# Ledger of designs, part 16: VHH binders against von Willebrand factor A domain-containing protein 7 (VWA7)

Target 1, 194 residues: von Willebrand factor A domain-containing protein 7 (VWA7), of Bos taurus (Bovine) (q0v8j4r314to507)
Amino acid sequence: ASSLSFVLDTTGSMGEEINAAKIQARHIVEQRRGTPMEPTQYVLVPFHDPGFGPVFTTSDPDSFWQQLNEMHALGGGDEPEMCLSALELALLHTPPLSDIFVFTDASPKDAFLTNRVESLTQERRCRVTFLVTEDPSRAQGRARREVLSPLRFEPYEAVALASGGEVIFTEDQYIQDVAAIVGDSIADLVTLPL
Below, E stands for the ipSAE of ESMFold2; O stands for the ipSAE of ESMFold2 at other seeds; V2 stands for 0.75 times the mean of E and O plus 0.25 times the DockQ between their complexes.

## First folded at step 10 (VHH; framework vhh_7xy4_2)

Design s4 (from n1 with K57R; at its last look DockQ between E and O 0.83; V2 from the best seeds 0.68)
Fold by ESMFold2, look of step 10:
Parts: C-alpha cells; sequence; structure tokens
Structure s4 (fold): chain B 194 residues (1-194), chain A 120 residues (1-120)
C-alpha cells in the first residue's frame, strides 16, 4: 500500500542524480522484497526547463528500473526549473502514505505552487525528501553580475517540512552515497508504524 | 535605462555606523525585491540582506544579523542599509541588486558599488 515515487531533474549533467535514484530504489526494493511492506506502485516524473513530465507509473519494480535506466540528460535549460510542477504531478499519481524523492541541482521557477503542493502532501499523507546538488549559500550565479539568494530553496524546505520530510544539500560527487544512506534510513522507517 | 547607484560608504572606526543608499531609476522600483551584497577585496561575493517589494519581509545572513537593517522607500525609489557595530571583517565593496524575475531570488548587480572600510 505504498509507492516509491521519484521526481528527477533531467537537465544537462544530471546523470549523477539519476544514478542516485537507481541506488536508492535498489536498496528499498531489495529490503522490502517478499514482505507486506514492498512498494505496490512506482512513479517517475522527470522535469527540465521549460517542461515536466510525462508521469510514468508501474506496479512492476523491474519495469521501474528499466525506465530509470533509460533516462538520459535532455540538455540544458533555464535555471530555475519546473520542480514543483513535476512534484504536483507526482503527488496526483502517488497513492497515500508514500515516500516521494526529488533529485535536482536547481531552485524552482514555479514557487507560486508552494502552498498548493504543501496542502497536497498533507491530503495524500506523502513524505517528500529533496536531494539537492547545489550549495544553498553559493552567492555567485552563472553570470559575473548575477547573485543567488539562499532563499531560492525555501519552497523545497516548506514542502519538505509540511510533509514530514527534509531537504538534503550535497555535492555531485556525494549524491549517490547520500541517496543510499537516505534510502536505507527511509526503508527502515517505512516498516515502522506510522 | 535601468540604473542602481550605491552611495554612503567611507572609512569608519570599529563599532561605528554607516548608512548606505541605493538610488534606483529606469524601472518600477516597487515591483521588485532588492538585496545588498558585498565583496571583500580578493574574495567572492557575499549575500547579506534581502527585502520584499513592499518591505514586509526581510532576511539577513548570519554574519550581519542583528547589526544591519535593510529598508526601502518606494516613493523615493531608494534602498537603504543601516550598518551598526561595524567590524574590520565588514570591510568590502557593497552593491545593491535587483531581483530579475519575481519569486526566483536571482539578483542582478548594476552599479559600481560603494566602499566600506572599517579600520583603526
Amino acid sequence: as target 1 above (194 residues)
Amino acid sequence: QLQLVESGGGLVQPGGSLRLSCAASGFTFSDYAMAWVRQPHGKGLEYIAYISTGGGRTYYSDSVKGRFTISRDNAKNTLYLQMNSLKPEDTAMYYCAKERTSGWYRFDIKGQGTQVTVSS
């Protein structure tokens, strides 16, 4: 009665985030295989600038793995990205009492959706965890005259908090290791009484 | 023609105060959030303060929280930074910056900045 749901940033060099999602999914599925706690549904929503989706759903973990393995970087777009739109789509297709994992290196361009997504996480009783490969304190933007505020990630923090999840900031080289640790911890937690 | 002109910097002793101004022109000032950033000599940019369009929300980095106050006067198209209890580590070039797209928290530096030097 649970889903494993992934929202994946597919811009440019996001191969590390896709690999992190594969590692996390493997740990959760292997731990739950053959038990009542095995996820019954899998959801995948990619996003990139300027778009997001389509949603992919399956009840078969092997089909889910195959879909993840076929994900490829789709080229660069504008930063920020349509992360909250993709997350909303994932929430609409994720069964209640599920974990949703978001992998991105970018802040959202659709922050106006924050309150709607918060409400949806609570209605669906879904826990949302963000793995973000960007330093929130980095002030230097892409252009020399461009400045980035740490407030740019507050929409993710608000959604995570409302859902009972968290935002984890890490670097590209560590995201696969961090995703494995998060996956192990969440796999343990999904077996506990809610 | 969009302009941001910083002023009010200078030399001050530790513990002193300064008030920086940023005069804005060429855009509807009240439609945009604004920020102050600084760059110590030979170092990278540091984001230090933020104010929303109407002034109802502010944010400060840990390095200046409790000592600096950001404010704006939308009728005068002017952004301010009141700096109290200044320390030698506050020595830097100070810039104001305009949010490019509402809600994205991505800001553009347009002026030459104003130098603040804290020394005794």
Scores: ipSAE 0.630, ipTM 0.855, lowest interface PAE 0.9, mean pLDDT 84
Fold by ESMFold2 at other seeds, look of step 10:
Structure s4 (fold): chain B 194 residues (1-194), chain A 120 residues (1-120)
Amino acid sequence: as target 1 above (194 residues)
Amino acid sequence: QLQLVESGGGLVQPGGSLRLSCAASGFTFSDYAMAWVRQPHGKGLEYIAYISTGGGRTYYSDSVKGRFTISRDNAKNTLYLQMNSLKPEDTAMYYCAKERTSGWYRFDIKGQGTQVTVSS
């Protein structure tokens, strides 16, 4: 009766975010097999500059894997993306008590949505976890004389906190291993008291 | 023309104090968060302090926390950095920076900066 929901930044490396999502999905499905929390619905919302979506939902895990395998990186760097808009769509299509995983290498350009998304995570009772492949301490932007604040990821931290999830910073080469570890840890937390 | 003009730098002994100013023009100063950044000679940019549009929120890097204070006067379109207990490691060109788009936490340097040199 639960959903497994992914919000996927399609900028960055070709397959690393997609492979991490696949690995995490397998771990979560295996851990929830035979329990009430076994996923019966899958949600995918891609985002990229300048847009996001469309939302993809299915009850068929093979269709979900096919959609993930067909995703292609659209290029780009650390430019802000429409992450919170994509997350809002995912939340609207995700049943209560579900986990939503966000994979991105960029800070949001739609941070004005932060409070609305926080409220929606609590209304839907969904836990949102961000896997971010960007060094939050990096100060040099792509443009000459552009400076990046470590606070640029604060919207993700606020949403994660409101939802009971977290923001995890890692590197492209490690995201698959980190996603597997996060999947194992979150599966344990699904059996929380009350 | 959007401009940021830094001033107040100079040569100071370790343990001393300086107050930097940044005069802003060509945009609505009170609509944008501001930051101080620095660049030691031959090294990359370092983000050191942040202040929100109304001044109600500030942030400091670990390297300056407790020693530096960022402030702003929106009526005078001026950003300030009070630097106390200066160390040789604080020697750098200091720039003020304007947030490009409100809420993005990405900042643009527009001025020439002001040199701070902490040395015996």
Scores: ipSAE 0.629, ipTM 0.860, lowest interface PAE 0.9, mean pLDDT 83
ESMFold2 (binder alone), look of step 10: mean pLDDT 87; pTM 0.889

Design s5 (at its last look DockQ between E and O 0.96; V2 from the best seeds 0.00; counts 0 for: pae O 2.4 > 2)
Fold by ESMFold2 at other seeds, look of step 10:
Structure s5 (fold): chain B 194 residues (1-194), chain A 121 residues (1-121)
Amino acid sequence: as target 1 above (194 residues)
Amino acid sequence: QLQLVESGGGLVQPGGSLRLSCAASGFTFSDYAMAWVRQPHGKGLEYIAYISTGGGKTYYSDSVKGRFTISRDNAKNTLYLQMNSLKPEDTAMYYCAKERTPGLWYRFDIKGQGTQVTVSS
């Protein structure tokens, strides 16, 4: 049995990312309906600066939809986020051999957790895919005199690589389309032999 | 008072060289990673080079890799950028930037007025 597990950044203007998670979830559930690969558990872990969690876990897709529909993007907060803490929490509650999707527009504040999260993805045998609505080459921070390192997403790239997933950078307006395409690719992989 | 003062800019011909300096004061320079950023007239900031606190790790953007060298002298509280094989596209205002919080290597602050580099025939 597998889980549909989402780690969602709820800061700022993350409404498009939340909608992308809803679309991807519907696509995966419909695609797997009536097969052995139908998700048997749903996991949702929101995060923001400085907090993350709580974990929401259910076996009922309707309860999961309700929880996801109640998610709202918080105003303010464009600082780096506690993404790796939320991902660690999701990994601890996700069944082995599951896919975990992370939706964010910010680099992690908790990059010191990178090695621990990499190890946990290997122990849990989970594949982690990041959908990031941020141009990694953007140097301009929130303030006119603030500068952002292009290396700030290396922790996500390390975790994705260790888990067999990837980091996908896109613009806000395209994230729903990208999430749908990624969902199709993952579903195809799950149904392949071997 | 925390201060960063950029200098060494000027007018050079294509293929020429310049050495930029950034004099730091009002903080413990050796505790902070440093970066060089540039801003072409009417365009956004470009992050071009990074150096760790001890100088052991560096990063360069693809646009300057192989031509520019970042270095620091912690005894003199000074950051440098050696710029070789300059091209017209290197024309910009150059700023040094200080890591905001030691160990949180992803955010930097510009504190100076910059130094203008102009590369033209």
Scores: ipSAE 0.390, ipTM 0.776, lowest interface PAE 2.4, mean pLDDT 82
Fold by ESMFold2, look of step 10:
Structure s5 (fold): chain B 194 residues (1-194), chain A 121 residues (1-121)
Amino acid sequence: as target 1 above (194 residues)
Amino acid sequence: QLQLVESGGGLVQPGGSLRLSCAASGFTFSDYAMAWVRQPHGKGLEYIAYISTGGGKTYYSDSVKGRFTISRDNAKNTLYLQMNSLKPEDTAMYYCAKERTPGLWYRFDIKGQGTQVTVSS
């Protein structure tokens, strides 16, 4: 009775990330078809600056695909966004022992939620994997005199570690390929014997 | 209104030391985390050190860890960078940067003109 849950950054130019989520969902569904790990529920939580949600849930993979296809980029584009708030909402609607995938190009502005989200991942026994299309070492902000900390993604790393997942940094043009590979790897691990 | 004035740069031999200062005014210095960043000529910004509001937490990039020490004196509204074992690759314009929003440690602003450090033999 597993679930497939996506937390999607819908700011600006997130079209490639949305497509990566669709590719990963397709791969996971096909890999798990006819097994005990076949998803019975799908959860989608979008986020942007300054908002997040609403939660979309369905038991129908076609409805899930349709919702992803209808997803459109919203305005805004601050580097920090409400990612941890969206993840918390996803955790509250995701059955235990599920995989949650987070797609974003931004660090969180709600980093104060880190410990609470860590606790939720452990209580719900959900694995959280972040796919991030940003170079964490980039110090130059959008304005000439704006500087970004290389530690700005530590909240994602803490949540991933607590949940048994990981944070994967990649380029925009490669995120779809990386998402497919991650989906295949996690599916292999799910099919391992006790 | 807000000002950050960097000083203490200069020409130094490899293996030498310098201490940079950053004088802050126009804001409550003790409410904000601070950072040092540098920019080698013709290259991008490099974030090199961070210090929390009370000085209890610090961070250093791998390029300077073990050689540089960030500190602050909240009574004097001054940030410091002690730079030891200087190398030619440390040659850059050095800026202090102020945390934009208290408690959100990831975004900083440069306000000053910087101070040049040149390491050459």
Scores: ipSAE 0.408, ipTM 0.785, lowest interface PAE 2.4, mean pLDDT 82
ESMFold2 (binder alone), look of step 10: mean pLDDT 85; pTM 0.866

Design s6 (from n1 with A35S; at its last look DockQ between E and O 0.04; V2 from the best seeds 0.00; counts 0 for: pae O 20.2 > 2, placed apart)
Fold by ESMFold2 at other seeds, look of step 10:
Structure s6 (fold): chain B 194 residues (1-194), chain A 120 residues (1-120)
Amino acid sequence: as target 1 above (194 residues)
Amino acid sequence: QLQLVESGGGLVQPGGSLRLSCAASGFTFSDYAMSWVRQPHGKGLEYIAYISTGGGKTYYSDSVKGRFTISRDNAKNTLYLQMNSLKPEDTAMYYCAKERTSGWYRFDIKGQGTQVTVSS
């Protein structure tokens, strides 16, 4: 009773993270169709500035794919803010012992939720992997007036560590390739904390 | 015990070249992506180059793209930075960094760095 669960940053862009999620979902569905590893449930939680959700849940992989394909030009701000809120919703709707994939291009602004999300990943025994298309060394944010902390990704790293997952930083142009590789290895991934 | 030892810096004329090395120990080098960062005197850290675990993907900041080349030798646990067409604005302390997959910080910078000075 595993789930394929995606938390997607849809802020102001049909960007590389949405495309990467579509590619990964298609690949996983095709790889697992008709096998014992086929997910029994699919969960999708979009987020954007200033909001997140709603949760989309289905047992039908074709319905899941259609929902992903319909995510075009979602209105919102130009900076993701509610990543951990969306992840919490995903955890509450994801069966235990499942993998959750988070696609974002920015650090969270709801970092005060970090400990709650850590606890929930451990209680649910879900593994959380972040695919981040942001250069974490960049001091200037997407909005020109924003100054970025060098510690801004600590919440993602903390959640990944607590859950046995990881944080993968890539440029936008590579995230599609990384997502395909990660999708191929999901069933056999072993992640240990440092 | 994680150790990173940078070397190969020095004084060079504008337009010159240098090759930096970073000897790594205390961790499985081939399991981690690696980066070079630099710090000009009195300024913050600047991320300049990245290389994936197997060396198949590389990325460069706009300030060095086309002039610098990052590479690694996993058999020797060594990271390299070939710097060509050096400019005075490349003057900085250069550090190698182990990319983290978890924890509070993005990467580990543990060495003393190696100084690169580009002047007439």
Scores: ipSAE 0.000, ipTM 0.105, lowest interface PAE 20.2, mean pLDDT 74
Fold by ESMFold2, look of step 10:
Structure s6 (fold): chain B 194 residues (1-194), chain A 120 residues (1-120)
Amino acid sequence: as target 1 above (194 residues)
Amino acid sequence: QLQLVESGGGLVQPGGSLRLSCAASGFTFSDYAMSWVRQPHGKGLEYIAYISTGGGKTYYSDSVKGRFTISRDNAKNTLYLQMNSLKPEDTAMYYCAKERTSGWYRFDIKGQGTQVTVSS
């Protein structure tokens, strides 16, 4: 009796990540349908520079799948993105004891929210798992002389750790397979919190 | 105006050592984490080392871990890179960079760098 919640980066580079979210959502919904572990609520929060939201919430897994299936990548914006703002919004609409999955290819530009989001995950007893398709070791940004810190994903690591989740880095071509594996592991091996 | 001036590069033989320096001005040096980045000729930038504001936390890429040591002297506004056991693949232009203490983990290279060449 929990929510299944997705925070989804919808920038133009996120086609494979959007597809991975669709695959994971379908797998989790199908696996839990008709069981005691079936989520009672589904939450979807897209984000894109410069904005995030709106929140989509439903109690119907088929409506959730339909909404997710209608999502398409938007044109490019800045990198990094407003991921933590979207996650905060998702946490505020997600009941306790829920899994939240975040799909992105970018580090957050709203890292100042890190401590607040950590606290929310613990207050809501929500587990947050990030699926990230950027190489964390990449040192060169898009501008001629821009460099990227390998620590730029520390905010995601901190939030995942505080919530009991994880950050998973993969390539665009593998994210659909990774999303399916993460969905299987979480659904098959989830221990209910006390 | 913010300035970062790299120095200490040169020609060394494989297995040799160099110590790079980065003189900082135009900002409060002790408020910012600092990094070293290198660019081999004709290739992209490689992030190689990081040091926190007080020097208590460091990071090294796998390519230099165990051979290079980043350090800082906040009283002199200077960042250092001790480079030991140099290899031909360490040949590159080396730059220092000011990291941000909050907000984005992104920064621009400001100096011209210092060339390190490892060959016989």
Scores: ipSAE 0.100, ipTM 0.544, lowest interface PAE 6.4, mean pLDDT 79
ESMFold2 (binder alone), look of step 10: mean pLDDT 87; pTM 0.891

## First folded at step 11 (VHH; framework vhh_7xy4_2)

Design t1 (at its last look DockQ between E and O 0.92; V2 from the best seeds 0.59)
Fold by ESMFold2 at other seeds, look of step 11:
Structure t1 (fold): chain B 194 residues (1-194), chain A 122 residues (1-122)
Amino acid sequence: as target 1 above (194 residues)
Amino acid sequence: QLQLVESGGGLVQPGGSLRLSCAASGFTFSDYAMAWVRQPHGKGLEYIAYISTGGGKTYYSDSVKGRFTISRDNAKNTLYLQMNSLKPEDTAMYYCAKERTYPGSWYRFDIKGQGTQVTVSS
């Protein structure tokens, strides 16, 4: 018995990531319905600049699907985003021994929370997997003279490592296929497509 | 007034070496991490190297690792880039960049100077 928990970046460029979360959710629900592996709870925490939340929880997979269908990408915001705040909120509402999937195209704005979130993943015994549709080597910021470090994703790597999960970088065109593979193979290491 | 002044660029043959300098003023240099970035003509920025406030942590991109060395002298308010085994693909404008101080600014840097041109050509 466990939760299916999603932390979703809802900025204006996240349409493909939201679709990937819907596909993964449908796949998991369909494959596990009526079996011992069926999730007993569903948790959804959206985030965007400057806000995050509210938490949505339900025991009904159809209500969860409806909530996902009502989500839509917001307009653009500043990079980075409040991802770790949303993840902390999800961890506080997710049953122990659950998997949490994070979908984002940006590095965290709230990196000061990294150690707190690491500790919380271990106390709650939750595995956190990040699906990131951003090229970590991109150096150009929004402003002409602004520079982004390739190290900006280290907070996600630290949380994933502490939790036994991983960070997967991919592209918009592949995120739906990657999400399906991750949903089926979270315990197995696989080579993922670009 | 915050200022970063890059120098030490020039024309050099493949396999050659250059040492770039970045003179800082108008802020407490030792409180900030620093980076080197470059921009080839008509192309995007590339993040090259990073050094922490005390110099205890460094990072290099794969394109320069093993050939370039970032260093700093906090007493002289100066950042350095030693560039060895230069290749034609290292041709670019080179800039130093200062870590931001504001909330949410982790791993964000600002270019403040005009840069120094490095040209590697026979």
Scores: ipSAE 0.491, ipTM 0.817, lowest interface PAE 1.6, mean pLDDT 83
Fold by ESMFold2, look of step 11:
Structure t1 (fold): chain B 194 residues (1-194), chain A 122 residues (1-122)
Amino acid sequence: as target 1 above (194 residues)
Amino acid sequence: QLQLVESGGGLVQPGGSLRLSCAASGFTFSDYAMAWVRQPHGKGLEYIAYISTGGGKTYYSDSVKGRFTISRDNAKNTLYLQMNSLKPEDTAMYYCAKERTYPGSWYRFDIKGQGTQVTVSS
């Protein structure tokens, strides 16, 4: 009795990340359909600046895939984004022992929530995996005198570690391939996270 | 008015040392984490060092770790960068940067000064 949950950055040029989530969802849903591991709930939470949500929840895998397929980028906004707020919302709507996948090209705007989200992943026993398409060594911000810390992804690393998941950095052109490989690897695994 | 004034740069031979200073005014210096960044001519910014508000946590990029030391004196509103074993690839404009204050600004820093040039050449 588990859920499959997606947290999607819908800002700007997130088309590749949205398509990667669609590919991963197809792999996981098709591999688990009709098995004891089939998710009983599906959760989708988009985020961008200035906001996040709404939450979409369904028990029907076909409805979930349709909702994901209709997702479109909302255009530009500030970086960082409200990723941890969206992830908290996903955790509150995700039953225990579930996989949550986060797709983003930005560090979190709401890093204050890191400890709370870590605690929620452990309480819910949910595994959180981040697929990130930004170069973590990039120092130049959007404004010419704005500087980005290489530590800006530490909140994602902390949440992933606490949950038993991981943070995967990749380039835009490879994220669809990476998502497919991650989806196959995780969908094959039946290990109980105790 | 908020100001950051970098100083202490100059021409140095390889293997030499320099100490950069960043004088801060117009804000409560001890409330903010600080960073040093550099920009080689015609190249992008490189984030090289960080220090927390009280000085208890530091970070260094791999390119400078073990050779550079960031420090701060909150009583004097001054940030420092001790640069040892300098190499030609350290040649750049050096800036101090102040942690931003707005909600949602974590891990973002602002350059406010004109920088100080460091040139490492024989």
Scores: ipSAE 0.467, ipTM 0.791, lowest interface PAE 1.7, mean pLDDT 82
ESMFold2 (binder alone), look of step 11: mean pLDDT 85; pTM 0.864

Design t2 (at its last look DockQ between E and O 0.68; V2 from the best seeds 0.55)
Fold by ESMFold2, look of step 11:
Structure t2 (fold): chain B 194 residues (1-194), chain A 123 residues (1-123)
Amino acid sequence: as target 1 above (194 residues)
Amino acid sequence: QLQLVESGGGLVQPGGSLRLSCAASGFTFSDYAMAWVRQPHGKGLEYIAYISTGGGKTYYSDSVKGRFTISRDNAKNTLYLQMNSLKPEDTAMYYCAKERYYDSSGWYRFDIKGQGTQVTVSS
């Protein structure tokens, strides 16, 4: 009784990340179909500026795959997004002892939710892994006098730590390879010993 | 109306010390996290230090950790950067930056509002 849950940034800048999420989901679904490790629930929560949701849930892996294939990048790029709101919604709809994967290129606009989301990951016993296509050390913002803090991703680090997951920073060109590696690591963790 | 005025820069020999100040006006200083950033001539911005609203949390980049200390005096609306063991590589224009949003995380966006203060480290 576990879920595979995706929280997916659907802004216009997220085309490669959306494709990486589709590839990871297909890989996990195909690997686990008909095995003891097959998830019993699948959850998808998109987010963008200014909104997030709706939640999509299904017990059918083929329906989940179809839903992912119908997703497209919308508008609004590079701005902070409502990531923690979407993650909270996903946590409320994800059964305990599940993995949640978050795909984004931006820091959260709703960082005031950090403590609430940390608590919810522990209450729900869900592991949250963030795949972030951004260099956290980049200090130059969009405007000349705008400064981006490397601390801007610490809400994701705090949530990941509380849940037993991690934050993985990568580049657009590598996100598909990274997503595959993370998917394989989860499969390895649930493999029974010899 | 919002102002940040950096001061305390100058010419100093390697190994020396300087204390930079940033005087804030036109807003409630204690409501905002603050940062120091620097820009060497012809290069991009480098984020070097951060301090939370009450001063309880700080951050330093690896390039300055152990040598620089950020502090604030909320009663005097002033941010400080104590710079010790200065190196030629620390030569740059130094700016203080204000967290953009009131009562936000303060974790992702800051704004430069002043002209900066030049620090030059040379023999």
Scores: ipSAE 0.525, ipTM 0.840, lowest interface PAE 1.3, mean pLDDT 82
Fold by ESMFold2 at other seeds, look of step 11:
Structure t2 (fold): chain B 194 residues (1-194), chain A 123 residues (1-123)
Amino acid sequence: as target 1 above (194 residues)
Amino acid sequence: QLQLVESGGGLVQPGGSLRLSCAASGFTFSDYAMAWVRQPHGKGLEYIAYISTGGGKTYYSDSVKGRFTISRDNAKNTLYLQMNSLKPEDTAMYYCAKERYYDSSGWYRFDIKGQGTQVTVSS
């Protein structure tokens, strides 16, 4: 009765993150096919500046993999991004007791949604894990005179904590390796009975 | 129209103190969080201190915690940085920065608007 859901930042700088999501999705789909842990639904929600969505859903893991494989960076906008809006949409389309993975290189544009998304993760009993490729200690913004707060990822940390997930920071070149490791850990954890 | 003017920098010996000021105009100062950032010559920006709109919340980087104090006077549209126990590593151009957006959407982004004020800590 579970879903595998991906919330994917598709801005022009996200090529490595999109590839990491493809690798993680293929690993999970292939590992769980034909087992009791096989997800019954797959959800994909892209986001970018200025928008997010549409939702893609399917019950066919091969169709999900193909849809994800066809995703490309859509170009970019300003930081921050509409990440929490996309996550809310994913939560509304994800059955309870599911894993949601968020791939992004930016802090959220829509941080005012933080409390609402926290509550929704708890109501839906979904675990949310963020894979983030921006260095959280970076003070220099994209514009020459723009400064980034070290606190800018607190919304993601609050949502992850509320849902039982985590925020993982990594460099672009390593995100595919990290995504594979996280996928293995979550698969192992999900298969442990109580 | 919108301006931030930093002042109070100068040459000081290690262990000394300085008080920086940032005069704001052209916007409603009390509606925005403010920050101090610094840039050592030839290096990147370092975010060093933050203060909320009413002054009730502050944050300091580990490099300045316990030595620097950020404050604001909303009636005078002025931001301050009291710097004590100065070290040679504190040598930098210091800028005040204004939160870009009033609402929580992007409250983690700040803009430098002024020329900065140079602080040099040297024997």
Scores: ipSAE 0.494, ipTM 0.804, lowest interface PAE 1.6, mean pLDDT 82
ESMFold2 (binder alone), look of step 11: mean pLDDT 83; pTM 0.835

